# Designs tried in a protein design chat: VHH binders against q9y6x5. Part 64

Target 1, 379 residues: q9y6x5
Amino acid sequence: LPPKLLLVSFDGFRADYLKNYEFPHLQNFIKEGVLVEHVKNVFITKTFPNHYSIVTGLYEESHGIVANSMYDAVTKKHFSDSNDKDPFWWNEAVPIWVTNQLQENRSSAAAMWPGTDVPIHDTISSYFMNYNSSVSFEERLNNITMWLNNSNPPVTFATLYWEEPDASGHKYGPEDKENMSRVLKKIDDLIGDLVQRLKMLGLWENLNVIITSDHGMTQCSQDRLINLDSCIDHSYYTLIDLSPVAAILPKINRTEVYNKLKNCSPHMNVYLKEDIPNRFYYQHNDRIQPIILVADEGWTIVLNESSQKLGDHGYDNSLPSMHPFLAAHGPAFHKGYKHSTINIVDIYPMMCHILGLKPHPNNGTFGHTKCLLVDQWCI
Short names: E, the ipSAE of ESMFold2; O, the ipSAE of OpenDDE; V2, 0.75 times the mean of E and O plus 0.25 times the DockQ between their complexes.

## First folded at step 3 (VHH)

Design g3 (framework vhh_5j56_2; at its last look DockQ between E and O 0.64; V2 from the best seeds 0.00; counts 0 for: pae E 4.6 > 2, unsure alone 61.4 < 65)
Fold by ESMFold2-Fast, scan of step 3:
Structure g3 (fold): chain B 379 residues (1-379), chain A 127 residues (1-127)
Amino acid sequence: as target 1 above (379 residues)
Amino acid sequence: QVQLVESGGGLVQPGGSLRLSCVASGFTFDTLDYYAIGWFRQAPGKEREGLSSISSGDSGSTSYSDSVKGRFTISRDNAKNTVYLQMNSLKPEDTAVYYCAAGIKYSRGYTFPYDYWGQGTQVTVSS
């Protein structure tokens, strides 16, 4: 039987939630599997960039999904994470489901992972659901398990995406223990449902399952706002993305725009594109704007208005609050092993190894994940 | 501070058309995908029904319920901070109070419930 892998994402699942709340179903999953306590994501620490980094092993400047809202200066196209199906945005990389379908005569299945309802290099996931946030976790799970069991050629790679706890993290903030305990308990129950469904269908013992996330969440406040309108008039620039990383396209001389912004707030850093810190790997792409503003953790950039978000993400990827975790179970993985940290780009070459695929050139390091795997020498 | 005001309701014959307007204050519709604005309706003795939504960003992504798809069109005018619902081929069963609602786009997709609601505008489809 060929190896099979199910990759599950719970959007915005901060690693430290595991220490502050009880997860009996996730803990049972980890007991007979592996846990990576922190995953260092890519900058910007946002949904679309990080989900595409997981499945390509590339930094954002290389895969081209550099934010949830983008502008391409060469083609004059605009991107939003809301139902944009133009393959143009996704074609700078080859995601793992495309590799899976092209290297072997095998199928892929997808329940709403970013990019899976778009043909990329003329290849779309063999089975997929068009993105619709109203579709329940149960319906997504029912489709994925049906496709894993009934497909010819066999589905060997499957993805499952869920919007929580990100939505509640934004609405309530991660420090709201009462509301966050309710949503996190619900997520743990969904993990229990997932495991039970796989066991009942006879898939559990032969399926590799990865549960991970794209980023964390930090507490925001009406007391921590940066009013961009106090810095610069709207006539001087086009705003491509706002908070916590503002993407500025100047309508006048770039230096003049930069000079108006550079000392406006002690709680944001202002970078010309060429001055963006090398450690971000966020410079070499036409979709990265000439000026980037990076707010300090917990600060929100606004346009002369109050922010309604009590939690947010997108901040510096060195911040532990921005880090998700990774848990995994299955025949490829050790049992009862804990690992401290990997990079989010390391997940792709590990998944390629599990599936027997030759990875496309990528920024991940296979050696960082080898201690998780039973067929590898761990040093 | 966030407030929504609906207008444009009234009496119309079956097969007729109406355009509802929703003027927002306390936030701005800009090129950023930050807010979701939706239209809902409720008839006496029935549950509230979601009809259509539009995002505030450059994409302006729209959605429609099956009951109105092809008949109703949602649009926005960012300069006027206004969302419209163009209602064509109206039927007696479209009679309801129509509500505009706004919420933060908290995640990749916006989900119900909405946080801010207007007072509603009555639409009556009858001879």
Scores: ipSAE 0.141, ipTM 0.557, lowest interface PAE 3.9, mean pLDDT 90
Fold by OpenDDE, second read of step 4:
Structure g3 (fold): chain B 379 residues (1-379), chain A 127 residues (1-127)
Amino acid sequence: as target 1 above (379 residues)
Amino acid sequence: QVQLVESGGGLVQPGGSLRLSCVASGFTFDTLDYYAIGWFRQAPGKEREGLSSISSGDSGSTSYSDSVKGRFTISRDNAKNTVYLQMNSLKPEDTAVYYCAAGIKYSRGYTFPYDYWGQGTQVTVSS
């Protein structure tokens, strides 16, 4: 039988939640598998970009999903989490489920993973759910496991997405022990349900399962705001994305806009597109706007209105608070092994290896994950 | 400081039309998909029902409940910071107090808490 892989994302699961909260089910999962304690995600550290990086192995500038909100000046198209269905935005890369599905005797399934309900390169997952936040985890899980168990051709790659603890992290802030304990308890219970379901169906021993996330969460405060209106008139630019990385489209001379913003706050770095630090790999795409503003950790860029979010993400991808974790279980993985760090783009070549797929050109390094795999030499 | 004020309600005959307005203050519509505004209604003795929503971003993303799909249209005017609900082919069962609500989008697809509510406007459909 061909190898099978289920990729699960709990959005916004900060790596150190594992240290600060209790996860009996997840810890049991880890005990029987592997853990990567910290995953360095891609800049910007947002949901759509990082989820697409996981399944493409590409930096954002390469796969073209450069933010949750995008604007293309040529076509005048807009992208947002509520308007993500145009293949135009996704077609700059080939996600792994497409690659998998194009193989013989294989199919892919998806439960609301970003991009899975869009035909990419004229290919859509054989089984998928249209995104609907109202659909329970149970229903998503039931569909995924049904497809994994009863499909022809067999589903060999599946994705499962859940919006927590991201939503709650935004609402309560990651440092709210009371509320986040409740939320994270529920997440752990969902992991328990996942494991139980797989065992009940006889999938547990043969299915490779990766549980990961796209980014972490940092604590925000009303005391840490950067008001752009104090620095520049709103009529001088269009805001394509706001916080913590603002994307600025000047309506006047770019240099003038830049000069008005460059000293706006000591807690914000302002970059012309060509001056964006190389380490971000966030420059070589037309969808990146001429000027970006990058707030310091925990600071929020606002206009006249103040943010009601007590937690946020999207900051510098070198910040630990932005980092998720990766846990995995199955025949491809060791048992009881913990690894310190990998890059999020490293997940793609690993998954391709597990599935026996030829990876598209990518930015991942397979060598970084070899120690997780039973068939590889650990360096 | 977010405030919502509904207007445009009234008495209309079956088959008639009304346009409700919701003027928002405390935030502005822009290119950013940061806020969502939804229309709700509550009839006497019934639970509050969600009808339609629109994002604050230029994407103009909208949603409709099955009960109003094809009859109601949500739209916005950014310059006026106003959201509209065009209601056509009204039925007696559409009689209710109509509310607009605003919420912050915390995550992709996250159910809006709709923390901000208007006072409501009465719509009565009767012959």
Scores: ipSAE 0.291, ipTM 0.703, lowest interface PAE 1.9, mean pLDDT 93
Fold by ESMFold2, look of step 5:
Structure g3 (fold): chain B 379 residues (1-379), chain A 127 residues (1-127)
Amino acid sequence: as target 1 above (379 residues)
Amino acid sequence: QVQLVESGGGLVQPGGSLRLSCVASGFTFDTLDYYAIGWFRQAPGKEREGLSSISSGDSGSTSYSDSVKGRFTISRDNAKNTVYLQMNSLKPEDTAVYYCAAGIKYSRGYTFPYDYWGQGTQVTVSS
């Protein structure tokens, strides 16, 4: 009876992969549901920030997860992939799974979505897996479906996270058709397995399923490197994050550091925090460092060393190469409808609507997603 | 691109100590949590065994296999771009070629595929 929602992310799934590769299982999913061809994500176009934006509806400056690597000058705390468990970092927002499970007769379940193994506002997902990249998709799916089918109080909101095609996109680059075709076929098979499992368990007809991603991927090259050590002595700053958006904490006068960097490369924009373009919504948080460097698409910032990544993300969120897609199926969604674009922050108020939850203050616009929903008029 | 050079191997008596060094070029250890250096060994007729690793960046996360935990210590010197393996209480079964390897993180969650390998240094612990 209560509406249920499964939110799935395949990390680094660039929107145009749908046009350039074969996805028989995903296309069947879309045929019976909806597709948003391009989702405009938030700047910076990195994994932790965008996954938290999906589940909070907030820009990064508002939810406080502003990068995959962060430093807080007041508390002297550090955040990274290996050091992400301190609730301090996550407590500037309330993610949807917390709101959901605080309702009467509701639980939330999670298979490795960023933040779901952290007690945010003293509340951790009712059922969860501690993050471990070695756990197979099959095991993640088995846990999620068992929790959806056999929990008291019932699980009404569940998340599932998978690291591909992001890892392979970094390794091969999006232009490597042979390797990316093999990788994307494996992902389509996983989507087929997901749908088959939901059908076998009797969940398919009454569970709403969103399949989306956090960002895309752009081609990199050894011919497109920006060497910071050629422009500034490493001793003049602390490096909080490197590429393609570098976060610079000056050790000397901030203007002096800025001046040394501003003409380092024509393929990099250098911003004082107060001069970051308003369209990024990336200024009003103490975790955003005094100077950021933003490389042009396909350029890599390095410290007098070669890059080994053939693909990367984190660039300007206006770039189509940074945009994922969204597909959805279930009783809340139309059948066979395609929509051109939404903002990634719009996903949160839509999910709240589907679940009957009161959204917290957020940056999403419910009207942008109305055309996807059977209970709404599109105009 | 990335190059690794091991040194410090040799002959030692049981119960003795050796310190291996791995000098890296093509990347810097104070780079954010994008890199790891691992120590491995391969005895004749056996598969390569992972021993210890240390990540780059401020976290400096270390790990040890059960076979060496408490006897071996991994450390780094960022100024010299060097990772060390201090090996104490050596046993004849520690006799092997020891390799330094480097991995670049390609995905979330510390996956460090070790794509770059040194040529190895021989360690012999005599009975």
Scores: ipSAE 0.105, ipTM 0.532, lowest interface PAE 4.6, mean pLDDT 90
ESMFold2 (binder alone), look of step 5: mean pLDDT 78; pTM 0.794
OpenDDE, look of step 5: ipSAE 0.097; ipTM 0.601

Design g30 (framework vhh_5j56_2)
Fold by ESMFold2-Fast, scan of step 3:
Structure g30 (fold): chain B 379 residues (1-379), chain A 127 residues (1-127)
Amino acid sequence: as target 1 above (379 residues)
Amino acid sequence: QVQLVESGGGLVQPGGSLRLSCVASGFTFDTRDYYAIGWFRQAPGKEREGLSSISSGDSGSTSYSDSVKGRFTISRDNAKNTVYLQMNSLKPEDTAVYYCAARIEYSRGYTFPYDYWGQGTQVTVSS
């Protein structure tokens, strides 16, 4: 029987929420499984980039989903909420569900993971749901478990995505203990429901389950705004993405635009594309704009208006506030093992190993995750 | 269905005051079924500019553009589902159509715009 894996993402689940709030169901999951306390995500610390890095093992400059809003200078295409299903944006990498389906006659199932409702290299998940935020967690779970039990060829890789706690993190900010406590308790209850459903269906003992997230969340404030209109007139550039990483496409001389921006705020770093720090791995892609602005943690870039977000993400990936965690349970994983840190790109080669798949070339290091696995030596 | 209705505009002399009201329907301030309410204006021959906002959070964080800071004050009455903009020390350059806007919808991967807009109310500052 081939091994099976369910990959679950709770969007925006900051790692230190585990220390500041009670999670009885998640704690029971971890007690009999493994916990990675911090996952160092890719820059920029946004939803689409990091979800695609999890399933490809690639930095954003390599997989091509470099932001939630993008412009490709070669083709003149724009990525936005009206055209996110164009395969052009997703075709620079091969996600794990494509690899799973093309090797050894296996099926993949997906409930709303970014990219799973798009044909990538002419391959779409065998079973999938089109993205719709109104669909309940229960309906997503019901479909995934039905597909795991009733598929031919068998579903060996399944994904499940949930929008919380990201939506509430943006709305209330991560320091709002009252509202965040309520939201995080609901998530813990959903984890309890997931485990109970898998046990009831006889899947729990033989299914590998990973619970993770794409990024964290930091507190923002109306007292921490960078007004871009105070720096430069809008006629000099096209704005591709705004905050906390602004992507600037100059309409005039690049050096002139750079000079207007470079000293505008002490709370923002301004980079020419070639000067973006190597540690970000955010330089070698046509979708990365000629000038990038990076706000300091908790600062919001605005266009002569207030910011509505009380929490945000997208900041420097070295910041602990931007880090999610990873918990896992199943026959592939040790029981009661705690690990400090892995890179988010390391998840893909680990998942390929669990499923017996040959990974596509990637930026992950299998050695970083082998201590989690029962069939590996920890060196 | 979400609706925003502005009122309180009119003609005022330089140095005068006006209070604009924005009544929201289709969602409630008490339940926090929104992210923020903002005030914007569009002056003749100019781009629309943001003036002030108030967030849904328990703190009710407020912000102001430099052009109106110290002269305009935003406030919220949750029981009346109304946001106010108190405008003091009005100048001829404050002449514009004033809009109320709400940010309600969550965006997973997309820009987080003001989703719903009122029809606007004219403010004219002239002697």
Scores: ipSAE 0.021, ipTM 0.432, lowest interface PAE 5.4, mean pLDDT 89

Design g31 (framework vhh_5j56_2)
Fold by ESMFold2-Fast, scan of step 3:
Structure g31 (fold): chain B 379 residues (1-379), chain A 127 residues (1-127)
Amino acid sequence: as target 1 above (379 residues)
Amino acid sequence: QVQLVESGGGLVQPGGSLRLSCVASGFTFDTRDYYAIGWFRQAPGKEREGLSSISSGDSGSTSYSDSVKGRFTISRDNAKNTVYLQMNSLKPEDTAVYYCAAGIKWSRGYTFPYDYWGQGTQVTVSS
């Protein structure tokens, strides 16, 4: 019978939360599994881009989900919502659930992972839930476990997505220990519920489970605002995305817009598309706008207004505050092993190996995750 | 200061229809808005249940719970700063107080936190 994998994401789970808060259920999971302390995500450090990088092994410029808000100048299409079901945005890559269904005679199941309610290359997840933020974690878990246990052909790849601690990280900021401790305790309890449910259903011993996240969170402040309206009038450009990476589409001469923006703030870098640093791997895609503004950590770009966000992400992917972690348990994984760092694009080829799938060309390196796996030599 | 006012509730027979309205003040609908508007309900002795949401931005993306999917439709009128819930094929189990709530779209979804709540409007499905 083929191996099975459940991939779980808690959106915005900063790696350093593991050191600053107690997670009894997660620590029990890790004790008999593996922990990667930091996962270096892709730029920009946003939800849709990084979730798609996890399941494709590609940088954002390669898979085409380059931001949470995007504009295509050729088709004049706008993407700004998780419920946008236009395959156009997702068709520049092949996510693992599509490969799982097409390469092997197997099923995939999904509870809210970005892209799973969209037909990609004419293939949609065998079982899925249309995105709805109002659906509880318990209902998502109930559907996933039902599909894992009661499907033919068998579900071998399943995904489960949860919006916390990202929403609370934005609202309260990561330095609000009282509110964040409450939120993180609730997440740990959900992990406990997940493990208990899998044990009750007889799935725990034979299922590979990965718990990870797409990015971290950093503290923002009303004292760290960049007012774009102080530098340029709205009539000169269309704003595609605002903060902390602003995507600017000029309505007039690009050089004139660039010159108005380049000295706007000492806490923001302004790039013409061709000048974006190579280390970001954020240049070679038509959905990346002609001018990109990148705010320094903790700074918020605004339009003559205050920001209500006390936490944010999207910043430079070299920042530890932007990094999530990865924990895993199951027959494919060693027990009690800790690893320092992997790249988020490395998760895809590792998952393909576990499932026995041939990976599509990708930016990950299988060698980086070998030490996590029982069937691999790592020394 | 954000305020929400619900209207349109009432008594309807099983299989009937109602349209609820939620008028918002203190924010506006445009491509730069980060507000989400959701509809919730609570029946006596039951937990509050999320039903549907819509973004205030340009895309106007919508979501529905399985219990109402295909029966309820959420929409907005940006000029009136109003969100509607069209409720079709109503069942006795739909009897509840219906609330609209507004929250800042902090992440991908609208699960929590909804910071601003209306006072509610009663919907009763009975013969």
Scores: ipSAE 0.014, ipTM 0.358, lowest interface PAE 7.1, mean pLDDT 88

Design g32 (framework vhh_5j56_2)
Fold by ESMFold2-Fast, scan of step 3:
Structure g32 (fold): chain B 379 residues (1-379), chain A 127 residues (1-127)
Amino acid sequence: as target 1 above (379 residues)
Amino acid sequence: QVQLVESGGGLVQPGGSLRLSCVASGFTFDTRDYYAIGWFRQAPGKEREGLSSISSGDSGSTSYSDSVKGRFTISRDNAKNTVYLQMNSLKPEDTAVYYCAAGIKFSRGYTFPYDYWGQGTQVTVSS
């Protein structure tokens, strides 16, 4: 029987939540599996970019989903949360579900992971749900488990995405212990439901399950705003993305726009595209704009208006507040093993190994995850 | 303060059409706002069902539940801060109280739980 993998994402699950709150169901999962305490994600630390990096093993400049809002100067196309279904945006990489379907004659299933409802290189996930935030976790889980148990060719790779704790992290901020405790307890209960469902259906013992996230969350405030309108007039540029990483397309000389922005706030860094720090791996793509603004942790860039967000992400990927975790259980994984840190791009080659797939060229390093796996020597 | 007011409900024959309106106040429905508007319904003795959503922004991304896809169309008028639900080919099972709800898009790329709700408007599909 071919190996099977279920990849689960709880959006915005900051790594240190595990140390500050109790997770009895997740702790039982980890006791018989593995925990990676920190996953260093890719820049920018946003939902679409990092979810696509998990399934491609590529930096954003390489897979092409460089932000949640993008502009391609060559084709004049716009990408946003309201227009994400054009395959053009996703075709710069081959995600694992496409490789799974093409290399091994196996099926893939998806409950709302970014990109899974889009044909990529003319291949869409064999079973999928169109994105709809109103669909419950239980309905997503019911569809995934049905497809894992009742498909031919067999579903060997399945994904499940959930919007929390990101939504509540934004609404309340990660420092609101009362509200975050309630939200995180509910997520732990959903993890308990997931494990119980897999056990009841006879899937648990033979299924590899990864629980992870795309990024963390940091506290924001109305006292920490950068008003872009006080820096530069709207007539000088087109705004492609705003906060906490602003993407600026100049309508006049680039140097003139840069000079108007560079000293406007002590709480943001202003970069010409070629001066973006190499450590970000965020430079070599036509969808990265000529000037980017990077706000300091906890600062929000606004256009002469207040922000309703008490928490945010998208900041420098070196910040621990931006890091998620990874937990896993199943026949491929050791039991009771803790690992300190991996890069988010390392998840892809590990998953390819578990599924017996040949990975496409990628930025991950298999050696970083080998200690998690029973069929590898950790030295 | 965000407020939503629904209108346009009423009695209609099977196969007929209605257009519901949701007027929003306390925010503007433009590219700088982080709001999504959704339509929900609840029939007597049944749970509330999500039907459709439209996001703020330039193009306004739309989504539909399978029960209404192809029959209902969501649209917006930014100048009036109004979202519409055009309901065609109505069936007796579409009889419900219809609610407009607004959610804040806290993260780009996804719409989140709806925190602001209208009072509802009754739609009855019967002869």
Scores: ipSAE 0.014, ipTM 0.330, lowest interface PAE 7.2, mean pLDDT 89

Design g33 (framework vhh_5j56_2)
Fold by ESMFold2-Fast, scan of step 3:
Structure g33 (fold): chain B 379 residues (1-379), chain A 127 residues (1-127)
Amino acid sequence: as target 1 above (379 residues)
Amino acid sequence: QVQLVESGGGLVQPGGSLRLSCVASGFTFDTYDYYAIGWFRQAPGKEREGLSSISSGDSGSTSYSDSVKGRFTISRDNAKNTVYLQMNSLKPEDTAVYYCAAGIEYSRGYEFPYDYWGQGTQVTVSS
């Protein structure tokens, strides 16, 4: 039987939630599998960019999904959810489900993972659900397990995406113990349901399962706002993305816009594109705007108004609050092994190895994940 | 400056219908200035609840919470820069202040497109 892998993402699952809340089902999963306590994600620490980095092994400047809202200066195209099905935005990389279908005579299945309802390099996931946030976790799980058990050619790679705890992290903030405890308990129960369903269908012993996330969450406040309207008039620029990383397209001379912004707030860094720190790997793409503003952790950029956000992400990827975790179980993985840290781009070459696929050139390092795998030497 | 203004609230009998409007200024619905427009409500003593969203661009995708699915319909008129919430088969439990919100976070659905908020419009369904 060919190796099979199910990749599950719980959006916005901050790594330190594992230390501060009870997860009996996830702990049982980890007891018989592996845990990576911290995953260092890519900049900017937002949903679409990091989900695409997981499945391509590339920095955002290389895979082209550089933000959740984008403008391409060369083609004059705009990205929003109405344009997520335009292959143009996704074609700068080859995600693992495309490679799985093209290198091996195998099928892929997807429940809502970003990009899976788009034909990329003329290839769409063999089985997929169009994105719809109202579809329950149970329905997504039912479809994925049906496809894993009943497909021909066999589904060897499957993805499952869930919007929590990100939605609640934004609404309540990560420091609201009462509300976050309730939300995280529900997620743990969903993990229990997932494991039980796989066992009942006879899939559990032969399926590799990865549970991970794209980013963390940090506490925001009405006391930590940066009013962009106090810095510069709207007539001088077009706003491509606002907070916590603002993407500015000047309507006048770039230097004049930069000079109006550069000293506006002590809680915001202002970069000309060529001056963006090399450590971000966020410079070499036409979709990265001429001026980028980066707010300090917990600060929100606004346009002359308050923000209802009590939690947010998108901040500097060196911040532990922005980091998710990775847990995995299955025949490819050791049992009861804990690892400290990997980079989010390392997940892709590890998954290619598990599936027997030749990875496309990527920014991950296979050596970083070797100790997780039973068929590798960890010396 | 980005602004959202709600209108169309009022008093209605159970089983009745009402259409809410949200007019945007400072951006247009056929641009990249936002990810989605959502409708939310908050009843007295309750937390704010997400009801529905519609994405940017032409023929945007829609989503609905289970509590309103089949009864409420979201739509937009790009020429008027307006998003509508058509509410049918109204019940006393639909009584709340209704808010329009615009989000630029692509991953958000009807739960949290809350980057820019309107001031709200009261809907009262009398028993």
Scores: ipSAE 0.000, ipTM 0.322, lowest interface PAE 13.1, mean pLDDT 88

